# VHH binders against Translation initiation factor 2 subunit alpha (eif2a): the designs that were tried, part 15

Target 1, 261 residues: Translation initiation factor 2 subunit alpha (eif2a), of Pyrococcus abyssi (q9v0e4)
Amino acid sequence: AREYPEEGEFVVATVKRIHNYGAFLELDEYPGKEAFMHISEVASTWVRNIRDYLKEGQKVVAKVIRVDPRKGHIDLSLRRVTQQQRKAKLQEFKRAQKAENLLKLAAEKLGKDFETAWREVWVPLEEEWGEVYAAFEDAAKDGIDVLKGHVPDEWLPVLKEIIDNYVEVPTVTIDAEFEITVPKPNGVEIIKEALIRARDRANKEKDVEVKFTYLGAPRYRIDITAPDYYKAEEVLESIAEEILRVIKEAGGEATLLRKEK
Below, E stands for the ipSAE of ESMFold2; O stands for the ipSAE of OpenDDE; V2 stands for 0.75 times the mean of E and O plus 0.25 times the DockQ between their complexes.

## First folded at step 4 (VHH)

Design g28 (framework vhh_gefurulimab; at its last look DockQ between E and O 0.18; V2 from the best seeds 0.00; counts 0 for: pae E 13.1 > 2, placed apart)
Fold by ESMFold2-Fast, scan of step 4:
Structure g28 (fold): chain B 261 residues (1-261), chain A 127 residues (1-127)
Amino acid sequence: as target 1 above (261 residues)
Amino acid sequence: EVQLVESGGGLVKPGGSLRLSCAASGFTLDYYAAAWFRQAPGKEREFVSAISSGGSTTYADSVKGRFTISRDNAKNSLYLQMNSLRAEDTAVYYCAADLSGTYEYWTSGTEDEYDYWGQGTLVTVSS
């Protein structure tokens, strides 16, 4: 944990006091630290009234433009934050807050205070994974034993319970298209039945979801959601083999179109 | 299956009242902040109101003083009491839950801003 943020860092802050020349904000991620935002750093256009842009109690994403640890001075800018940078910082902050709330729940269940949870769980996981929520996602995906040796053993059962209940296994989605024709009066029914059968078989596998979308004869889109790209590709190959075989046996033709973006 | 289910929507006259309910299943709402969003035809989703896990409430300026958000953790449910309804309140209303509790930072109702979303319930305010 750093005592002060770095120049160029994006921070979340709460507006505390507003004056004609600027505002004072508290840094949510650096408890007890107050920062200043001059009126000229509030917006890219000329600011006549600062209260048109800031309200006391408002939470903002700001860029740290100056830090002087000796004097305890931190200067912020709102005008130098793009919408894309704001969204990225908020997603990062959201993940950190999820992890913190889950850790508070774990501490409560184990009868420990949050200061102990921070020292014994948060700090070690942040050091190793860079982000505590990423450690929780790895535990959700590969099992609680990935945390063994990084946190005291007494935390493992309660963390497993919480991670299993609240943390989603990260997934990836790939897409492809099929070109399918069956030159029979009931060709549409044959195709529909083949796609439904393949989808339902694939969906029986843990953490795998397959969806077909009709794009207009002869084109069909497939979307495959799986724990990783290797699994997604494996599922796609399996489905393609089944569809191509079934359609060929019915006297039709099917082709998998692999144009990845 | 994790699910949020809204109910209580319908047709009301201007000046009328309506109470929306949102029932959570497959997870415990207690630890989540919860919010109501709405989307009028052809428009983007907009924030209506939110309540923290601790009970602190926030309202959009357009509904402040007319709408009241509340939660009942024992019933795993969220509510929105809507009074003095206007034609401009006509929309599909969605409930959403957020474990991070960071709803005060979000400016839109996109799916990636909240963990869980309901399917919506239609509210029509018309004479």
Scores: ipSAE 0.364, ipTM 0.708, lowest interface PAE 3.0, mean pLDDT 87
Fold by OpenDDE, look of step 5:
Formats: C-alpha cells, structure tokens, sequence
Structure g28 (fold): chain B 261 residues (1-261), chain A 127 residues (1-127)
C-alpha cells in the first residue's frame, strides 16, 4: 500500500473540520493521512458558505490536485470530479471494501490475522487480477480453482465457502426480437405457450434469466441475463431454435431479429 | 445495508395536504443531500425537491410554494410536506440520497446524481 496518493488520483475522504476558508478531510484509503480542500475547490461557482456544501462526517469523492510528502500536505478538489469519475470511484471503493470484509471473514475462520491474509491472499490476487473482488467474481463464476497457484492452498476451502455465499456472479444482458405469426384461430395461445415453455426451460439454468415482452403482434422482445455474453448468446440460440421449431410445427412463421451493434 | 423507506402516501382530495416520510438506515442521512422525485402514470420520473447537507433547499417550479422538504436528524428521516394538492400531483413519490457530497450534482435535479433510492409511496389526488 502506498503511503501517499498520487496527484490526479480520485480518493474517498471524510470531512473532519470545516472552516470559512476550506475543509480538512481524512483519506479513507490512506489511514492517518489528512487532506485540505480550499473553498475555491468545493464548487465551480462562487461559494458563499462552505457549510452549505459540506458537513462534518460526510464522505466525498475528491480529486488529488497536490501532494507534498515532505510536509505531509495533500490538497483535494471536489469541483474537478465529473459524474462519471465519481460513480466509477465509488463503485471501485465499494468493491474493495466488500472484498476486504470477505477476506477478514476468511482470516477469522482460519485463525489468521489480517496482515497474513493481506500478504497471502490480497496482494497476489490484486497483482494478477488488478482488483481482488474481480478475482472473487471469477471464482464465483468458474470455481475456486481459478485461484489455485495464486494463494496458499489452505485458503481455498474457506474462500470457496465465503465466495459461494456472498459473491454474486457478474451478469450481462442481451436483447432481441421475434416476429411470430400463427394463422389459426387459437394462434395467440399457441404463441404464448411456446414462449412460456421456452422461458421456463431456460430459466432452469443456473444464473440465467429470460424475459419475454409483448410489443404488439407480431413482435415479441426477449431479454436474456447471463454470466457472460457467450452464455447469453448460447441461450438465445437455443431458445430461438425451440421457438422456431414449435411455431413451424403449428403451421406458423417465426423470425429472429437482431439489432446491429 | 443502506435502505430508504417511504411512507405517508394515500388518497387525498384536491386542495388537501399530505406529509410523506422517508426513513434511512445503514447510513446517516444528515451528512448528505437528499431529494424527492415523483413518477406519474405514463410519464417519466421528475425532480420534486432537494435538501443539501447544509440545509439549503430547492424546488421544482410546479411545486414551489406548496411543498416543503425537511429532515429530522434524530430520526434519520426525510420529509415532504405537500399542501394545496392538485390532480397533477398524483404520482409515486420516491426519496433519494446523494452520497457524493458534490453540491453541483444534487442541485441539478437529475436522477443519476443520486446513489440510493426508496421503493416509493403512492399519492393519489382525486375528487
């Protein structure tokens, strides 16, 4: 862990003291480090009262604009953080906190201190994946064996248990449309049954969710949520084949429509 | 776990009053900006009012002079006092919290600036 943040880095900080000319903040990611935010860096517009913008105890995402390690001075800016940057940093921070909490649980179960856990698990996983929680997600998705060779084997059973219980498998969603016509008096019922059957069959698969939406005859939308795009596409292909087969057998026509990316 | 829970919605006659409540848990609401949004049937969700951590307030033009936003720190709650209610005020009302601490964002009244949302409470204004 670095002692000081770098200039240009986005950090999570907690407001500790507010003055008329600025605020002092503690960096949540750098224990023991205090930063200063001048009133001119709170907003892009003129700030009459800094207390209208900040409150003691409040957490913020700020940009590091100056670091003097010799003096221990860190300057922060709130006005120089875009919405996208703020959201990205918050997400990163939350994921890191979650990973840390899970690792603490694992350490406790193994009777190890957190320092050992940090050295044996956190550092190696961060080095390989760039983010520890990403490693946990991969383990959740593809099995605990993905962590073999990166962490001591004694951690694997405990991590597996924790990951399986607390880490959600990442998902992606794809969409497509069907045009379906059945020229029979009970054609609507036939279509409905075919879609329901296909949906229910697909939803039996682990971490797969299929939803149909009626857009107006003859058009139907399908949304597929799966662990990755490959799986989503596979599911779509399977569903499409089934729907096309069933509709054809009923004397109807069905066409899969994909939007160009 | 962070949670916002709205309450106080119901049926009211035009010209009547209603007070909505939003109870926060898992975080200290007083530290952050908070807002009310609403969504009428068949319409997009729209900004209603917001209050900063410092107590500054802003209102949509459509509710200015009729609605008042406030908070109770001891109860970790947000409120919306709605007076002189109109039929067009009929909507699901949502409370939201912005944990970024960026003043410029919560004052914009855009949904994307708020990090946490409640499930909503229905307000129906009808004769």
Amino acid sequence: as target 1 above (261 residues)
Amino acid sequence: EVQLVESGGGLVKPGGSLRLSCAASGFTLDYYAAAWFRQAPGKEREFVSAISSGGSTTYADSVKGRFTISRDNAKNSLYLQMNSLRAEDTAVYYCAADLSGTYEYWTSGTEDEYDYWGQGTLVTVSS
Scores: ipSAE 0.016, ipTM 0.395, lowest interface PAE 6.2, mean pLDDT 89
Fold by ESMFold2, look of step 5:
Structure g28 (fold): chain B 261 residues (1-261), chain A 127 residues (1-127)
Amino acid sequence: as target 1 above (261 residues)
Amino acid sequence: EVQLVESGGGLVKPGGSLRLSCAASGFTLDYYAAAWFRQAPGKEREFVSAISSGGSTTYADSVKGRFTISRDNAKNSLYLQMNSLRAEDTAVYYCAADLSGTYEYWTSGTEDEYDYWGQGTLVTVSS
């Protein structure tokens, strides 16, 4: 909704024209706004040839270092963006694009133009959640009623349908390692069957995914994906108890190795 | 609706060549970053190669010099030319697209940065 970016903001921009003294870029998030990146802001090292770093049509994450709305001048820096800041901005940008595409689909299904969808859905959700896609994720996790009172009720059925079809529930992943031995001729098959059974039982639970990775005897890595850390730990404890019981019954030994952090 | 469809996989002897294709629909592939990933049996999916919206290419060390990624605007397609194939190249190969178009900053391929994926095509390198 903002006409100009703020100084210090990270933006996605597309290189439009390249000169030996700098480049002109379009701001993807601010339609119609053009910015300039001086050659001194392209890299931390000395830049001999700007075309070694920038190409026309290239998209970059840049930091806004100056905004002069009176003259329409916006200055950008590439060198002042850390890898972490760039990754965070790219993720934010991709999530915003996905949310926008889903909202466009919802508007189409209701026979409304996107300006109406922006005003009635995007703006309120962005204000309350800080990010529209996060609101969609909460609705996917906790049901569409979390949006009630924030957007007009007429949107809720279409948004529910679209969110249910296209938005994944956010999850967490933990890992751990088992050391397992069964000193018998068929020990490997006993271990394999126990792991497969435990994995398949756990994978029947909604939103839970368990994967074992064989690291070489006696080592096995377990990765557990679940809706939150409490559930992930609960699943790990349940699997560990089952594996210990089955392996001990078979005459073997099993040990769960946990990292503190 | 965005769709990516891979083709060109098959059985090939070590030292042979294959060309993989990925047909894109529902978006213009040339405007975005695109990549190939692969997953061997029992392994995690790994980065193979990427091409940015501006045409810059990146390769995993294991395939550098043997594989070539390219695009064809007229066919809205991504390609992977695979030469000097080894048994270790056996995998399901996936085409992926990053609709932000900013991939050229990623060298090893963080798969989380790709929004759209194909179903995969199997490449088997064996005697």
Scores: ipSAE 0.000, ipTM 0.204, lowest interface PAE 13.1, mean pLDDT 83
ESMFold2 (binder alone), look of step 5: mean pLDDT 83; pTM 0.849

Design m01 (framework vhh_7mjh_2)
Fold by ESMFold2-Fast, scan of step 4:
Structure m01 (fold): chain B 261 residues (1-261), chain A 127 residues (1-127)
Amino acid sequence: as target 1 above (261 residues)
Amino acid sequence: EVQLVESGGGLVQPGGSLRLSCAASGFTFSSYAMSWVRQAPGKGLEWIGRIYTSGSTSYNPSLKSLVTISRDNSKNTLYLQMNSLRAEDTATYYCARDLSGTYEYWTGSPEDYFDYWGQGTTVTVSS
C-alpha cells in the first residue's frame, strides 16, 4: 500500500485529540499516520466550539487537502465532504475491512503472517478487481478457480473455505414461459415428467434453483434463481433445449416465450 | 444462401477497446440466436457468448466483465464490444448462427449448436 494518502483522497480517520484551533486524527487506512484538521475546515459555518462537532474516538470521513511526506504533514477537511461522498467512502471502507478480516483468517489457517498475505493475495487481487472484496464475491459466485493464476495455489483451498463460509452470493431471478402441447391421452404426464427431470437436473448445480408453475394449458412459467444474470440465462437455455427435445420426441410441440426487455 | 461476414478486426494496443460486427444474410436473422466464438493461435475454440432472439444474453463466465454482445435486427447485424483488451485476447473471432432454443439438437458443448460460421476476423493485441 501507499505510505501517504494523496491530495483529494477521501479517508476514514479517528479523532485523537481536540484543541481550540483544531483536531488531530489518526488515519485508519494508513497505520501510524496522524493528520491535522484546522477549526476552519470542520464546518462551512463559523465554528466557535470545535467540541460541538468532534469528540475523541469519533470516526469521520474527511478529504485530504494537503500532504507533505517530507515533513510527515497531512491536513484534512470535514466541510469539503458531501453526504454522497461520505456514504460512498464508508461503503468502500466497510467492504475493505471485511475483506481484510477474511484474509487475516485465511493467513492464520495457513500459518502465514499478514505481511505475506498482503503481498501474495491482497495486492494482486486489488490490482485485477479494483477491490479485494469484489474478487471474493466473484469467487463465491463462479468458484475459487477465478482466483487461480492471481494468487499462489497454496492459498486457494483456504480462501475457498473462508469465502464459502463468510461471503454471501447475490442472486437474481429471471422468468419465462413455455407453451407445451402433447396430443396424447397421457400428454399431461409426459409434460410433468419432462419438467420435473429438467428442474431436478438444474437444481443439482451450485446456487441454482428452478421452479415451474402451471398457468393453465398450454402454458407453464419457469423461474430461475442463480448467482447472476448470465448463469440464469445459461440454465434457461439448457432447460429449454432438454424440454423442447423431449417433447418433440413424444410427438408434441414446445415453444419458449421470452420477455421483450 | 446463409452468409455471415465479420469485420472490425485489426491491431490494437493493450487496454484498448474494439467493436466487431457480423453482417448476416440469406435467412431471417431475427428468428435465430447468434453467438461469438474465438480461437487464439495454437488453441481450441472458446465460446464468448450468445444473444437470444429476445435480446437476452449469456456469456462465458471467464469473459463476462470484458465483453458485451448486442444485435440490430433492422440491419441484420450482430455486434461484439470488447473493452480492456489484453495480449491473451489475440485471436480470430467468429460469429455463428446458434440453434440454442430449438429441439433439433442434444445436450453438448456450446459449439455443437452452431450450423453456420463466418470466415472470421483477426484481432491482434500488441504493444
Scores: ipSAE 0.000, ipTM 0.067, lowest interface PAE 26.1, mean pLDDT 82

Design m02 (framework vhh_rezetamig_d1)
Fold by ESMFold2-Fast, scan of step 4:
Structure m02 (fold): chain B 261 residues (1-261), chain A 128 residues (1-128)
Amino acid sequence: as target 1 above (261 residues)
Amino acid sequence: QLQLQESGPGLVKPSETLSLTCTVSGGSISSGSYYWGWIRQPPGKGLEWIGHIYHSGSTYYNPSLENRVTISVDTSKNQFSLKLSSVTAADTAVYYCARDLSGDYEYWTGSEDYFDYRGQGTLVTVSS
């Protein structure tokens, strides 16, 4: 949509030509746009030889420090990009490339050109989700119907096929510990049964996996794998409520212990 | 400790297919939510991402190479492999296999800090 990047924006660029005073780079996300990086913007330390820092064909994450659309001038900085900012921008770029490759595959299967796919699928999903790959992840997680009303219906079956086959929903794992005591001769069996029942109930939920590990009485570890941290915490709270109730009814005590970070 | 080791021919003729295998030891390819991939470094140039695979078989390729690249996984052997067709002298490089949670080597700019684990690399020369 945008013809030019904005000042302060992080971009992925490919080094095209290197001179003693700076380098010319092509903006990967803005086709046909060339940008300049002065030698003083390459590194925070004094640069004697620019070719020690940049090579033709290299891709870099740079910060846009100036844009003049009237003259077609874009100035970039490498030294004003932190490693954390670089990592975040690379992840954003990679997700966009993954989504583009999947959309190209969907367009091919439907017999549409990419310009049509861009207009009918990419733009609407980007406007609603902020990024197309996030829309694909939501469709993988919650079903293709989350895209209904945002793209033409003819795309839904082919997108479902592509998303089901190629989009892996990233998961997160949280851990916690329980301190559980049941002052009965068969206390360990009571505890084991309670943990197994809680685990099996939670594992019936889509994309949720719960594991318990015995650490040595009275300590038990729980690992919960879920699509996101909110879901993982929700599952943990549900399990904790069940375990605390069941153990109390059996004449024991249970406490959920969280390591702070 | 997780270790990755590349294996394959050090010399490939122009127009032929390059085949490399990565053997994983000290951990399972099918455990966890990791991507397993290939990157290369031509002499005197930066690192270039080739592609990666999830243990389910889902693949992601560098668009500049996608018509020539196939990555496959064999969970029973704890290995994953690269095939690069129609090679030219420009494909001469040190090839690395790598693991990353996020797949954080796609369009990578040359810093090894973003790999979770990688192999030692294997030099592949394309020459007649």
Scores: ipSAE 0.000, ipTM 0.164, lowest interface PAE 15.2, mean pLDDT 81

Design n01 (from u05n with F27S T28I; framework vhh_nb_b201)
Fold by ESMFold2-Fast, scan of step 4:
Order: C-alpha cells, then sequence, then structure tokens
Structure n01 (fold): chain B 261 residues (1-261), chain A 128 residues (1-128)
C-alpha cells in the first residue's frame, strides 16, 4: 500500500493527455498519481508521431524509470517493457480487478460499503495469499472454509455464493501413453472396452476429465485434466492399475509410458 | 456459469443497417467490459468495438462513424448498431466479456485472449 511506485516497478497506467514531446498518464494502482512518458521512451524505433503509439484512454504496462516524491514526478517507459513482462503485469492487474469487482458485489449483497470490505476482507486475504484472487481460487478448489479465520464469519456465505458462481476451479492437464497388445481375435474390442470403462469411472470425479486418443497400434494417449498435478497423477495411477489388471487377465500385455519415452 | 448469446444477424443489402444484441447471464454484468469481434471466412478474428464498465467506447478504424456500441445494464445486454453496411462487413460476429471491467487496449488493438467469456457468434451477410 505505498504512496509512490519504486524505480524498476511495472505499473498499469491510463493515457490522459498527449503532447508532441510526450504523454501524461494516470497510475491505476496509485490513485491520484500522474506520471510522464517522454516521446523517446515510447518505442525503440524512431517516433515521428506519438499518436501512432498512444491514444487517450488507452491502458499500458509501463516501467517506472524515475520517482521524485518531493516534486511529485514519476517518469515512465514503454520501450523498456518486454512482451513477457507486459503479459505478467497484465495478468496480475486483471486478477486484482476481477477480485475487486467480486468483492464489490459481495459487499453490496451484505449491505456493507467498500471501505468496510477493503478493511475486513481485502487486506487480510492479500496479506496471507499475496493476492486476493488467489484466495478466491483456493476457496473455489478446497471450499470456503479455507477463508475461515481470515475474514469475519458474516462474509463467508456471500463469498461462497459469489466464488461458486464466478470463480472457475483452476485445472492442469497431464498426458501419458499406453502400449497395449491383446493377441486374440477380439483383442481390439477388449482394449476398447477397458479404456472406455476406465475413462467413464474417472470422469465421475469432480473436476476430473479423462480422454483417450488412438495413436496407432499398439499405442494410446491419455490426457487427464484435474484440479492439480497431485490429483492428476493419482487418477493416472488408478487408471493404469485397472487397465494393466484387465489386459493381463485377458492374456495381453500393457505398459504405461511416461513423459520422455 | 456465465453465458453470452448473440442475436440479430442476417442478410442485408449494401447500405443497409442491422442491430446485434448480446445477452449475458448474471447480476455482475454491469462490472464487465463488453466487446465485439468478427471473423470472415479464411481470415483471423478481428476487433470491432468495445465498451468498458464505465461506459467508455472504442472502435476499430474500419467501423468508426458507422457502428455504435451501447449497453443496457438493466437487461444484461450489449448492442452493436451497424449502419452503412458494406460487403466487406460480412462475417460471424462474436460477443466477448471481461470481468476486469477495463478496456484491453494494451499497445494496440485488444486481443481475443484478453477476454474471459465468448459467445457462439451470429452470421452477418451483406450482399452487393
Amino acid sequence: as target 1 above (261 residues)
Amino acid sequence: QVQLQESGGGLVQAGGSLRLSCAASGSIFSSYAMGWYRQAPGKEREFVATITSGGSTYYADSVKGRFTISRDNAKNTVYLQMNSLKPEDTAVYYCAADLSGTYEYWSGSPTEDEYDYWGQGTQVTVSS
């Protein structure tokens, strides 16, 4: 909660006024602070017309290159921001804005003003999780009780409602391959039935999706989407154990192939 | 579950007008930034217009002065009024929503990966 950004910090700024020598921008994360971007800091290429690069109302990710709190001077650079740095800062900012909009909705439903919501919910969650949206994602994944003790109990039911409706459970996808052979006239049917049964069983679990893809005999790919890598690996192990057992009982051979094989 | 549903597409003669609508589910609609994109056959999806949660509007240069974006928060709907239509406007038009509520004009035109939700699209065909 600083009054001024630090030199080297990446900030989100909104273009307010454009002149031939540079632009004045408002810092979205530092209310009431205005910053300046000289035309030489707009692009790495020579700039003839600054309006080819900046438009009033545009939001940019900029790097803070100078700060003078005594004079109220903040200088920004657009040319010194890489695509990777821009993407990371944009994602951080958007997550914070999403969390803020969800919290505003929660406050409205509970009959509280936003100042109260900031003090009672935002500050505690930001201090513990580093960002409020991460706390909302954990609550979506592991249940609202992960927030218990961090926010007043009166917020828990309304936050649960909002998180359940607007925050998706984050997922990960892993892949592996099976090498399966069944040396019988109906071997292909046996393999197909085993894969379908394993898929359908796994897909009954919350936030778990399993897909098989035929790659060419004797190889099959499995893709597993789950809330985290631990759960994805657990599902894969369960499926592998069933497939290997069923195929062995049918007089065949099955092998699970992992990652770099 | 947030869903966007476009309507109002169809066949129109050059110089004609159409109004597209996009209905969204949920009471948080007023917090969304809403956008329209279009995709012609064999082309990449391109930006058309956006309106922020605060009501600021932005347009692609190709449609500026001809198209108008607006929103009705009471109806959870965003509109695209298309006037003076040209054969070049023929495309599938997609509605998009961003929960951050801000315009995604970062170093140029907003990109489609900057929106959280997308509709299925509505076909607009402009005959000569």
Scores: ipSAE 0.279, ipTM 0.646, lowest interface PAE 4.0, mean pLDDT 85

Design n02 (framework vhh_nb_b201)
Fold by ESMFold2-Fast, scan of step 4:
Structure n02 (fold): chain B 261 residues (1-261), chain A 127 residues (1-127)
Amino acid sequence: as target 1 above (261 residues)
Amino acid sequence: QVQLQESGGGLVQAGGSLRLSCAASGFTFSSYAMGWYRQAPGKEREFVATITSGGSTYYADSVKGRFTISRDNAKNTVYLQMNSLKPEDTAVYYCAADLSGDYEYWTGSPEDEYDYWGQGTQVTVSS
């Protein structure tokens, strides 16, 4: 629990008061801390009316440009936040909110107050994983035992229950296209059988899902969902090798088409 | 398994009204905040409205007073009532679901990712 943000940090802040020279904002992640944003830090262009950019009650992603804990001064900037930085901070903030809500639910089920949950669960997981929601995702993916030794054992059953119910296993999805032709009267059925067999074999692997979509002869799309990019590519290579082999044996032609990254 | 399906889009004259619906399945709908986003051709996706699991509502400034978001947890459906439509409202409208609590921090055009997104429904407003 840091008392003050650090220079360069991105924060979520709520606009409290607006003056001609700037605005005062409350830092949502640092309860009780108020920060100032000078009118020159609101936008990259000259600002005549600050209320064209900020409204009281509005929440913004801002960059901390100055911190002086001795004076209680925190200075913020909007103009120095790129869209990518804003998006990343919003995702971080929302993930933290989800984790906090799930932890509150777990604490209630266990009959503990939130201060105890913060001390026993939040702080240890944040220190080890960098963010609590990442720890919950790892537990969803690899099982609750990844949290063993980091939180008291009494939390494990209730955390497993909430993670199983509310946290999706993180995955990646890649896509590619096949061009397949089989110059036989039953060519479409041969293709269908080959795709179904390849799909069913791949889907036997844990956390792997393969879907084929007919796009119109001779094109078929494949979507592969897997735990990570390396596994998704490995599955695609395996499927492509099988399809190419089976289609060639049937007297046809198959080609895997990759989009550029 | 998870599905968000928008409906109710179409062509309407300026000053007219449309009601969008988003039917959800495959997750605990009542625990999720629901939102509407829109994207016009050649523009980035922008925030329109959100409703929290508790029923609190938040709107982009461009639609405040004209659009109303609501939800029916018994039907697993979120709605967007759009009144006094303008040509500038022409866009594909997307339904989104997120486990986060309070969405007051939307400033108009968040580019953050929701847990789940729908396919989109086209709204065209003619002058």
Scores: ipSAE 0.005, ipTM 0.299, lowest interface PAE 9.9, mean pLDDT 83

Design n03 (framework vhh_nb_b201)
Fold by ESMFold2-Fast, scan of step 4:
Structure n03 (fold): chain B 261 residues (1-261), chain A 126 residues (1-126)
Amino acid sequence: as target 1 above (261 residues)
Amino acid sequence: QVQLQESGGGLVQAGGSLRLSCAASGFTFSSYAMGWYRQAPGKEREFVATITSGGSTYYADSVKGRFTISRDNAKNTVYLQMNSLKPEDTAVYYCAADFSGTYTYWVGSEDEYDYWGQGTQVTVSS
């Protein structure tokens, strides 16, 4: 129920009108609210021409620097947004828009209007998960029954269909390095064969991807993508054990060096 | 399987025209915003044009007035009509799709698109 954004909040805004002194933007997350960005808030450096930075219809991530609900005044800054803050806010906004579009598809399929979908699905899932897309990701990972009891049962089959078709199971990637030496004329071939076998075995598991990168003798990087950190660590341990054993049997030495924790 | 397949690239003389097509499959095309990006050798990928799910269009200043983006939802295809081509337009052109469905002209965030095509080469001779 927030009618106005708070000072310090990051918002997504759409540029509507540009003047020499500043721009007027519509707040995408606060329907009907218009905000102003003075030319001095567009960039950290001196801005000669505002149109070099902003275009009508363009979406920006801006920081709310002033809010006066009595006067209906909202002031925005673009120069006070870091690249990291911008990326995080865009990700948040994009996830919300994806969830909304998926819910619209589900509502259409079930013959319900969006107001009904909002009350019966969006509000309960947002309340429990903090964001609707996170609920959809949990359903994709652990099955539709994680939503049971939070939404009416009639929604479960259609949500399952939509989630299975459009929501990718989230993954994590960890990395580590191997230091490998095989003091034989064909040592490079022995190392290559060991790494290829370990990779191919691990890649047979669902949602697991292993990649090796040569960094320069004797160093090799491993990247492991898996559904969660526990599985990624389990895969790393299994691969390390196999590589260390095979290399030792070949008369070489291998050491696992953990780059990230 | 989601696919974006570009076509219509080739070699053309300066002042000529080309029409690029991007055929989409494996997703609900009409719900997506569609964009065109290009990458010249040794340069980063740059924005060219976008069309929202609602049909609003936005262009890079370098192509405004010369290029036109359009879509045909019945054919699941987005087009880029390129007129008055210049040697500076020489690049690999990529089609991109964004499920947000709204404005796909994000500041410095072409990597926010959900799907990308493999690209089509456009070479403009002087």
Scores: ipSAE 0.012, ipTM 0.438, lowest interface PAE 8.4, mean pLDDT 84

Design n04 (framework vhh_nb_b201)
Fold by ESMFold2-Fast, scan of step 4:
Structure n04 (fold): chain B 261 residues (1-261), chain A 126 residues (1-126)
Amino acid sequence: as target 1 above (261 residues)
Amino acid sequence: QVQLQESGGGLVQAGGSLRLSCAASGFTFSSYAMGWYRQAPGKEREFVATITSGGSTYYADSVKGRFTISRDNAKNTVYLQMNSLKPEDTAVYYCAADLSGDYYWLGSTPDEYDYWGQGTQVTVSS
């Protein structure tokens, strides 16, 4: 919500004009603001032809290295952005754009203009959640009522409809390994049946998915996808208890191996 | 439920043509950028082409001039016309949708798209 970005901020910018000494870019997140990137800030190595690195109309993630609001000067760097910083900023920008498009759709369905949607929905949700899309994810996960008191009640039914149709419930995946041995000629079949039954029972639970991978006797990997780490760990403990019990009753041994002791 | 259903893949000889279609349902198609990605055996998914909600098109250098992406919002369908096919075009082709996608992204990854189809196999024989 600021007029100008801050020094050190990562921004999404669109290349508008390219010259031999640098490029002029429009800041997507700061409407009407144009920034300059000197040719020395384009790459870590010497640049012979700036057009080998930048194309007009292209979107880039750049770091703000200087801001002078009085003069309207904003300087950007591409070479001072790591791949990890670029990926993180693109994810952040994509989430904000998704939230904006969903809010526009909700506003249209409710017969409101976007200025009203911004004031009544965007600003309050951004203040409380830090980002609007995170509020939408919480509503998708825990129900629309998490937004009660933060937005006017008239928005709740239309936001519920939009969130239910377009916002995926976020999940996390954890992994662990089992060491399983059954000293019988049909030991592999006993292990396979135990793992399939444990998997199928866990997968009946909402938003839970369990997968087993054979790594080589006696090792098996489990991957658990769940709404949060607490739930994922709870599912892992439940599955481990079942597998250890069933394998022991079959005359075998099973051990859950964790990444840390 | 959101669905993207590809069709039109198959076996074709080098120099031939195929037209892939992707039928979309369960979302507001006209608001999404649509793209095509491909994955050859043992390789990661790579970008092929995208068309924004406004109709702007962008192509990977390897297919530029040979492939054309287009959309029909009335039919909720995106197309990939593939001409002058080469053996190196052999891959599973995936349709993808991105709600944030009115932008051409430098180095876009598959993880950044909202919805994916199941894929359609394209095999180009020498």
Scores: ipSAE 0.011, ipTM 0.415, lowest interface PAE 9.1, mean pLDDT 84

